# Designs tried in a protein design chat: VH-VL binders against UPF0173 metal-dependent hydrolase Caur_2542. Part 23

Target 1, 243 residues: UPF0173 metal-dependent hydrolase Caur_2542, of Chloroflexus aurantiacus (a9wi57)
Amino acid sequence: MATLGRNVTITLIGHGTFHLTTPEGRNILIDAWVDGNPVCPEPWKARVRENLAAIFVTHGHFDHIADLVDLARETGATVVCQYDMVPYLEGEGIPAAQLVGFNKGGTVTVADVRATMTTAHHSSTIYENGQIINLGTAAGYVLRFSNGFTVYHTGDTCVTMDMQIIGELYRPDLVILPIGDHFTMDPRQAAYALKLIGAKYAIPEHYGTFPILTGTPEALIEHCREFGVTTEVIALKPGESVS
Short names: E, the ipSAE of ESMFold2; O, the ipSAE of OpenDDE; V2, 0.75 times the mean of E and O plus 0.25 times the DockQ between their complexes.

## First folded at step 8 (VH-VL; framework fv_ozuriftamab)

Design c5 (from a1 with light chain S28R N52D; at its last look DockQ between E and O 0.82; V2 from the best seeds 0.00; counts 0 for: pae E 6.1 > 2)
Fold by OpenDDE, look of step 8:
Structure c5 (fold): chain C 243 residues (1-243), chain A 122 residues (1-122), chain B 106 residues (1-106)
Amino acid sequence: as target 1 above (243 residues)
Amino acid sequence: EVQLVQSGAEVKKPGESLRISCKGSGYSFTSYYMHWVRQAPGQGLEWMGGINPSGGSTGYNQKFKGRVTISADKSISTAYLQWSSLKASDTAMYYCARLGYDFRGPYYFDYWGQGTLVTVSS
Amino acid sequence: AIQLTQSPSSLSASVGDRVTITCSATQRVSYMHWYLQKPGQSPQLLIYLGSDRASGVPDRFSGSGSGTDFTLKISRVEAEDVGVYYCMQALRTPYTFGQGTKVEIK
């Protein structure tokens, strides 16, 4: 398994949910689909709740926020999200004091992480009472840890030239990006995204969870070769970590 | 038309092994999870676990984990539920059920097999 | 595990009567699904995602609810509606069913 050597532990919980431990020993989640996540290992259902400081929400789709409200309420973790989602989450019973709403281009500091919300080309909605409710737009995050380690989570998205901007502007060390196709980039698109970003490491996500998500890390690696991308692909299985 | 056809009824003794099957047709077998649900005599429905036929990944109800194995052969669009050693308490109707997709919320069982009755007695 | 409790456990109605079945969860669930198991048959999907009727399900069936409390209603029960109704959640593993509500016709 790859070693980052940056005193940040990244664990794939499953699908699009990640658990990170900061240099300070604080735990954060990116998105929150855990208890009903078909690929989430059983032990992690409890582990994600331990000393959880923050949850960074990329967008409002079910497969990303199914356990957001419960986890927030159980742990008291700060929920970081696009401002449009704040009223909804308040209505779901998350205290206002736990909510940090901001928007794309903005930066907040939560759990000693300097987080910038990025663009993502994807939708952000929830189905309720027979209606689709808009929760803003899909987003990504550039997470800058206290030791300078920088993680770029693209969120659910297609490939975009904005990724080049992010790559140049923030110089992420590691990228987390979807490769599952159908609802997000396929592996070839993801490989091109990596070309634009120029990060040393990449962790693919949002594949294999459902049969319809046909993208594979192997395909990603193959297409990286196609585009001359030298990024090291770290294909984590659910429950696996890299540090 | 989507159909799930299960293998026939089984009469077994405690300690015997058993594998029952569920064949899917009328849809892309590898595009949907297949799950198993148990119904003991006169009782309600109980989820046992499921499998992704594409990759073979499985999930189990902890109650049944280690007692049963769920598998699939995608080449013949068939899912399996098997015991290495049956118990009298395994006597039940066993249903396979396809897990349907919907981006709006949690999944649901949209199609069910006809059931396989398994009787385990001395 | 999320436990689902249905009420009532059984009921007897006359054709044309309004029938209401409730399902209460020990935890919040985003949606509830409902199944009907007619006598001697396999369960069949009736309502999914709280309020959507499965294909072929007549409009006399309706589902509603949120949070921990959900309801299945039959506006005018018919003889063919006899069976055991089950609510089911798939938000958390293990997936769980209610204990069932047996509906009989007088």
Scores: ipSAE 0.216, ipTM 0.719, lowest interface PAE 2.6, mean pLDDT 94
Fold by ESMFold2, look of step 8:
Structure c5 (fold): chain C 243 residues (1-243), chain A 122 residues (1-122), chain B 106 residues (1-106)
Amino acid sequence: as target 1 above (243 residues)
Amino acid sequence: EVQLVQSGAEVKKPGESLRISCKGSGYSFTSYYMHWVRQAPGQGLEWMGGINPSGGSTGYNQKFKGRVTISADKSISTAYLQWSSLKASDTAMYYCARLGYDFRGPYYFDYWGQGTLVTVSS
Amino acid sequence: AIQLTQSPSSLSASVGDRVTITCSATQRVSYMHWYLQKPGQSPQLLIYLGSDRASGVPDRFSGSGSGTDFTLKISRVEAEDVGVYYCMQALRTPYTFGQGTKVEIK
């Protein structure tokens, strides 16, 4: 089990939803699939709501935003998202004062975290009343904490050369990335992404939630050996934390 | 043709154990969650929980957590619902149901078993 | 948990009648699903994702609604439509069903 030793606690809530506690003790979420998430432990449904300062949203698919509106309204948390999601979320009942919309390449500071929005190659839509509503493009985030610890959350994506640029510009300490196959990178593609990024740690996500998502952390580790990647894989189970 | 075939009706005494089964055919068993739904006599439908048959992970309605065990044997495409100690209040029809999905998201029951009537009486 | 309340609890219709069943949720749901349980049978999927008909379901069945209020309509009731209709949400666990609407065809 790795120890980060950087005063940041990262907990897998389930699938693609993560809870983080910052060095200042601020609580944030990345994405918001909690109450309906089949792998989310029951105690964490209440705990994600406790003193929640911010929710960072990668894209508009149901398995990432199903609980977003309720969580934002219940907690008062700031919702940080792609600019084109803002009118939709306001129309769904999130107060405008809670919404921080920005776009690829921009940086905002929320909950003492500097967040830079990155590219991700994935669709971002919601289905309502027989209609597909475009919610902009999917995104990743580089999260820079007050003590310099840096997390790159890729969002849902294929592997892309942009990841090399992101690695060079931001030198992330830890990467959170999907390995589930089918809708995102498989483990071999994710191992190659880690080669491009060059981080000390990786936490895999977006696997095993449904049977069709067949990737495993063990396969990721094997392909890291194949590519000579020295990144340490931290495979969290839902409800598990690393600090 | 997708079929879910459940084990036959059971008559039990309080305190006895029981395991009922649901065998799936006509599809890739490990590609879909299997869930259990209860219907007490003359009453509506109540979700109990489900299982990912690929890795065996389970989720339960809090009402039934600790009272039943959901399991699966993917080698024979079969899901199970099990009680270690039945109560009279467990008398109901029990359905297995496959959790369906499409490109917009998986979360509706598209196929149901025929039901297993469990009667618990002294 | 999200509670679903159907109205009416029961009704009696003649062949050819229009039937409307409503389902009200205690919280917003993205989509409502509808099931029909014919006498002595298992439930079967009728409408999913709010408005989409399951395979083989005839055009006389339609679903609509958003937010907290959803409707199932049968434009011209047939004798085979007898049974109990349930609405259902699976946005959040525990997944919940409405209490049911019994439809009798006279």
Scores: ipSAE 0.161, ipTM 0.665, lowest interface PAE 6.1, mean pLDDT 91
ESMFold2 (binder alone), look of step 8: mean pLDDT 93; pTM 0.951

Design c6 (from a1 with heavy chain Y107F, light chain T93Y; at its last look DockQ between E and O 0.35; V2 from the best seeds 0.00; counts 0 for: pae E 4.9 > 2)
Fold by ESMFold2, look of step 8:
Structure c6 (fold): chain C 243 residues (1-243), chain A 122 residues (1-122), chain B 106 residues (1-106)
Amino acid sequence: as target 1 above (243 residues)
Amino acid sequence: EVQLVQSGAEVKKPGESLRISCKGSGYSFTSYYMHWVRQAPGQGLEWMGGINPSGGSTGYNQKFKGRVTISADKSISTAYLQWSSLKASDTAMYYCARLGYDFRGPFYFDYWGQGTLVTVSS
Amino acid sequence: AIQLTQSPSSLSASVGDRVTITCSATQSVSYMHWYLQKPGQSPQLLIYLGSNRASGVPDRFSGSGSGTDFTLKISRVEAEDVGVYYCMQALRYPYTFGQGTKVEIK
């Protein structure tokens, strides 16, 4: 298993939900599919709630926000999201003081994390009471920690040339990106995304949870060889960490 | 539309082998888990296990692990439940059921086969 | 394993009655699913992911609840509603069903 060596611990909770402990010991989540997530290890359901400072939300699909409202109410964590999600979440009972809404290109600081919202190319909706509700547009995040370690979480997306710009501007050390095919990049597209970004490490996400999500870390590694990509793929199992 | 068609009723003696089948149609067979559910005479429903037909990985209720084998042949969109040595206590109705999901979330059995009655008696 | 306990185990209702069936889980689950097995038939999905009605299921059926306690209601029972009702969780293996609630129409 690789060593990051930067006092950041990254744990795959399952599917597309990640828990991070920052260099200053703060706990954050990226997305919130935990209690209802069939691949989330039982012990981690309690652990994600422990001293949770913030939840960063990429978009409004069920597999990313199903447990968001409950987690936010139970923990008091700050919810960081696209601005257009704020009225919906406030209406669901999250106090306005817990909500930090912003938009693509903007940067906010929450806990010891400087977060810049990036583009992602994906839909963002929920289904409630016979209606499909738009929850803004999908997003990614560049997370800069206090010691300079930088994580780029692409969100759910296809591969896009914007990733080259993000790589050049932010020089991420580690990328978290989907490889599952069907709803997101497949492994070959993801390998090309890593070529555009140029990070030292990658953690694949959003695969295997449903049979239709057929991409694998092994296929990602194979296609990285195809494109001459030297990024080291760190394939985490649910509940597994790297630091 | 989605249909799950199971093989016909079986009458067997203890110690005999048996494989029953479930053919899926009207959907992408490899895009959904397929599961088996048992119902002994006069009893409720009992989950046995399931398979990812794309990669062949299986999960079993521990009660039945080692007693049955779940497999699939994706080339003919068919899942199987198999015993190497039947017991009288295996007498039951066996259903295949597709494990559904969509934009509302996972998981639930959205479609069921018609059932295969297996009778094991000496 | 997450054990599911239904109440009542059986009931007899007249056409037009309101029926309530409860399902209690030994651990929190995110959603409960409900199935009806009519006499001589395979189980069929009624309610999934807590409160969503399956295709073709009449509005008289509704599901509610959260955490460990869930309810299926039939607002006005009809003769065709006879059968055994099961709650079910598919959050984690082993998947489990409630013991069933037999509904008879008198």
Scores: ipSAE 0.491, ipTM 0.805, lowest interface PAE 2.9, mean pLDDT 93
Fold by OpenDDE, look of step 8:
Structure c6 (fold): chain C 243 residues (1-243), chain A 122 residues (1-122), chain B 106 residues (1-106)
Amino acid sequence: as target 1 above (243 residues)
Amino acid sequence: EVQLVQSGAEVKKPGESLRISCKGSGYSFTSYYMHWVRQAPGQGLEWMGGINPSGGSTGYNQKFKGRVTISADKSISTAYLQWSSLKASDTAMYYCARLGYDFRGPFYFDYWGQGTLVTVSS
Amino acid sequence: AIQLTQSPSSLSASVGDRVTITCSATQSVSYMHWYLQKPGQSPQLLIYLGSNRASGVPDRFSGSGSGTDFTLKISRVEAEDVGVYYCMQALRYPYTFGQGTKVEIK
């Protein structure tokens, strides 16, 4: 197990869902695909519900919010999302008091985490009753913990120069980014993203869960070499953690 | 054309081991999960588990976990379901089914094998 | 596990009749799938993601519903529609099927 030494535990739940424990001991999720996630370890289906303080939602696609409503209801966790998603979630029965809607560029403090919503180039929709409903746009998050540790979750996205801005403004210590190709960056694009961001650590995500997502951490590492990126890639398996 | 072709019927005794197979063709075998569904005589469908042929990762119905093993050989586009020790209650029709996916929602079984009848009796 | 209960368990219809099968879940599911198992055959996908007809499925078949209640309808049942219909959810592990609805033609 890799050691960050920053008193923040990051666990890959599966695909694009992550569980984080803050220095204060609070648990937060980034996105919420758990119970039907084919790679989510069985013990974590229960663990994610323990002392869950918040769920940070990157976008509205099924493979990211399939369990959002249920988890929110069961745990009372604060759901942090783009403002456009708030009416939808209210309609799904999440109390308004549990919803924190804001937008890109904005910053909120939830569960002692200072969270800035970032840009991401991707869509955010839900399929319901034969229709695709717009839930805004895909987003990422810069999460700043009380001890100064900073995590940049890119969300589902292609590579963009905005990542350089984020890298310079927030100086993230660790980046979580997709490498699966097809619906997001491939490993080479992700490597270039890491070049722009300039973080010490990276955790690849959004690969392998759907067999069509062919990107691999090994390919990411190889392309990091191509671009002279020295970021340490931490390839977590579902259920594995780094702290 | 997508086809799933399963191995032939089996007649076994309790305690015997068995492995049945499902060969996929007409598509990229490693691009789809392969699952197994059981149907006891006169009963409904029961999900057993599945595998990602690309990496070999598996998921099981807890009811069958530890009793069966799902595996795959991607070099011959074949998935397997095996028992180390059969029971009379394992008598059933066993279907392999390809797990289709759509970005709009959860998985579903889009193609099915013809089934393998397994009879376990003393 | 999410339990799915179909209604009715069996029905007999005349050719041309409208047939309605319901599937009720013990908890909310985003989508329901429907399969048809004709006599002596393997199950085949009929409806996926609630309302989408699988390839080759006639438009007399339709699916609807949300939350815990879903419905499969056959607008004009034909002799070839005989078999057992199953609803299925794949939102949560374990994947589960309804107990089946046997459709016969008078």
Scores: ipSAE 0.338, ipTM 0.766, lowest interface PAE 1.9, mean pLDDT 95
ESMFold2 (binder alone), look of step 8: mean pLDDT 93; pTM 0.948
ESMFold2, look of step 10: ipSAE 0.258; ipTM 0.701
ESMFold2 (binder alone), look of step 10: mean pLDDT 93; pTM 0.951
OpenDDE, look of step 10: ipSAE 0.275; ipTM 0.736

## First folded at step 10 (VH-VL; framework fv_ozuriftamab)

Design d1 (from c6 with heavy chain K65Q, light chain S30R; at its last look DockQ between E and O 0.70; V2 from the best seeds 0.00; counts 0 for: pae E 4.7 > 2)
Fold by OpenDDE, look of step 10:
Structure d1 (fold): chain C 243 residues (1-243), chain A 122 residues (1-122), chain B 106 residues (1-106)
Amino acid sequence: as target 1 above (243 residues)
Amino acid sequence: EVQLVQSGAEVKKPGESLRISCKGSGYSFTSYYMHWVRQAPGQGLEWMGGINPSGGSTGYNQKFQGRVTISADKSISTAYLQWSSLKASDTAMYYCARLGYDFRGPFYFDYWGQGTLVTVSS
Amino acid sequence: AIQLTQSPSSLSASVGDRVTITCSATQSVRYMHWYLQKPGQSPQLLIYLGSNRASGVPDRFSGSGSGTDFTLKISRVEAEDVGVYYCMQALRYPYTFGQGTKVEIK
């Protein structure tokens, strides 16, 4: 397993949910599909709830927020999300004091992490009672830790030239990006995204959990070669960590 | 047409081992999870666990974890449920069920096998 | 585990009657699925994700609800609708079923 040496521990919980431990020892989640996530290891269902400081929400699709409300209520973690999602989450029983709603381009500091919301080309909706409810638009995050380590989570998205802007503007050390195809980038598109971003490390996500998500880390690596991308792909299995 | 065909009825004694099977056809076998659900005589349905036939990853109801093993042979589109040591309380109808998916919400069982009756008695 | 409780446990209706079955969860679930097990048969999917009819399911069946309370309705019950109905949640492991509602025709 690769070693980052940046005193930030990143663990794949499953699919699109990640657990991170900051240099200060704070635990944060990116998205929240845990208890019903078919690839989430059993021990992590309890671990994610331990001293959880914040949950950064990329968008409102089920496979990303299925456990958001429960986790937020159980742990008291601050929920960081696009402003459009705040009323919905309040309606679902998350206290207003736990909600930090902002929007793309904006920056907030939560759990000692300076988080900038980025664009993502994707949708953000929830299905209820036979209808689609809008929860804003899909987003990503640039997470800057106190020690200078910078993680860019693209969110669910297709490849876009905006990624070059983010790469140049924030110079992320590590990027987390989807490769599953069908609903997000395929591995080749993701490889091109890595070319635009220029990060040293990449963690692929959002593949294999749903059988229709056919992208693989191996394919990503292959296409990185195609585009002359030298980014090191760290293919974490659920429950695996890199630090 | 999607079909799940299970192996025949079994009559066993306590302590014996058993493996029952479920063969899928009419669809890409590796593109769907396969799960097992049991029904004790005159009782309701109880989820046991499932498998991703593509990678072989499994999930279990903790009630049955360690007592049963779910496996699959994708080369013949077949899922298995097996016991190393049967108990009388294992007497039940066992159904395999394909786990359908819709990204809008949780999984659901969209197709079921015909069931395998397992009787365990002294 | 999320416990699901159906009501009633059994009912007897006449052909053409309206039938209502409820399912209550110990905690909030986003969606409920419904299955029908006809006598001597395997369970079959009836409603998925709360309100969607499975293929071949007639429109006299409908599902609704949110949070902890869900309902299955048969607008005009027919003889072929006899069996045991089960609600199911798959939001959390372990997947759980209601205890079942036996529907008979007078």
Scores: ipSAE 0.686, ipTM 0.883, lowest interface PAE 1.1, mean pLDDT 96
Fold by ESMFold2, look of step 10:
Structure d1 (fold): chain C 243 residues (1-243), chain A 122 residues (1-122), chain B 106 residues (1-106)
Amino acid sequence: as target 1 above (243 residues)
Amino acid sequence: EVQLVQSGAEVKKPGESLRISCKGSGYSFTSYYMHWVRQAPGQGLEWMGGINPSGGSTGYNQKFQGRVTISADKSISTAYLQWSSLKASDTAMYYCARLGYDFRGPFYFDYWGQGTLVTVSS
Amino acid sequence: AIQLTQSPSSLSASVGDRVTITCSATQSVRYMHWYLQKPGQSPQLLIYLGSNRASGVPDRFSGSGSGTDFTLKISRVEAEDVGVYYCMQALRYPYTFGQGTKVEIK
């Protein structure tokens, strides 16, 4: 297991949901599939609620927002999302004062984190009573912490040349990216994404939760060797942390 | 065809241990979570907990936490529900149920075992 | 925990009758699943994700609703529809069932 040594703790809650503790001791969540997430360890269901300052939302699929409304209402956390999700979330009962909506290329500061919203190429919908509701476009985030440590969370996406631009502009230390295949990048595509970005560390996500998500961290590592990518892959199990 | 076949009825005394089983066939056993649902005599259904048979991780209804242990042996496609010390109040029908999923929404039990009647009395 | 309350608790119907069963949740679950437990049998899935029929379930069964309020309808009951109907949510642990609706056929 690598040591980051940067006063940021990153925990895989399960699938695509991550808990981070910032250098100033603030707790944030990226996406919100917890209580019904079959891979989420039982202790973490309570722990994600403890002193939660913010929830950053990548897109509106159920496996990313299933517990968003409950968590936001229970904790008072600020919900940071694509602007066009705001009316839906307010209608679902999140107080307007807790919602920070913005869009691709914009930057907001929440807790001790400067968050820039990036592109991601993925659908963003929720299914309700036979109806598909559009929740805008998917997004990623560059999270810049107060001590300069920088995390790029790609969101659900294919590999895209935008990742090279993001790598050059923000020089992220660590990337969180999907490898599950079928709905997102497969491991080979993800290795190429790491080539474009150039980060020191990567944490794979969004694999193995459903049988159709066949990608593995081992395959990602093999393809990193294929492309000469020196990024260190940190394969967390649900509930595991790196700091 | 998907089948969940449970072990036979049990008659036990308070304080005894018991393990009942559920064998899955007709599908990839490790690709689906297996859950246990209790039905006390003349009463409704209660969710007890479940297991991911691939890695062995478990989740429990807090009501049953510490009362039962859920486990699986993926080499024989079998899930287990186990008590270390039965109580008379454990008298019930116990069902295993496979947790189905659809990427559009939350989970649901798509296939059920035939049930195992557990009777605890002196 | 999310509590589910069904109405009615029981009913008697004649073959050909229309039956309506409701399920109310204490908080939003977005959609509901429905099961039938016939006499002496294990439960079986009828409706999932609010309105989708499980494989082999006749067209006379339908589900609707959203948020906290959901409905199961049988357009024309048959003798084989006797049993206890349960609604269920699996949005978050603990998964919960309604208390059941016993349907008898006269």
Scores: ipSAE 0.266, ipTM 0.703, lowest interface PAE 4.7, mean pLDDT 91
ESMFold2 (binder alone), look of step 10: mean pLDDT 93; pTM 0.951

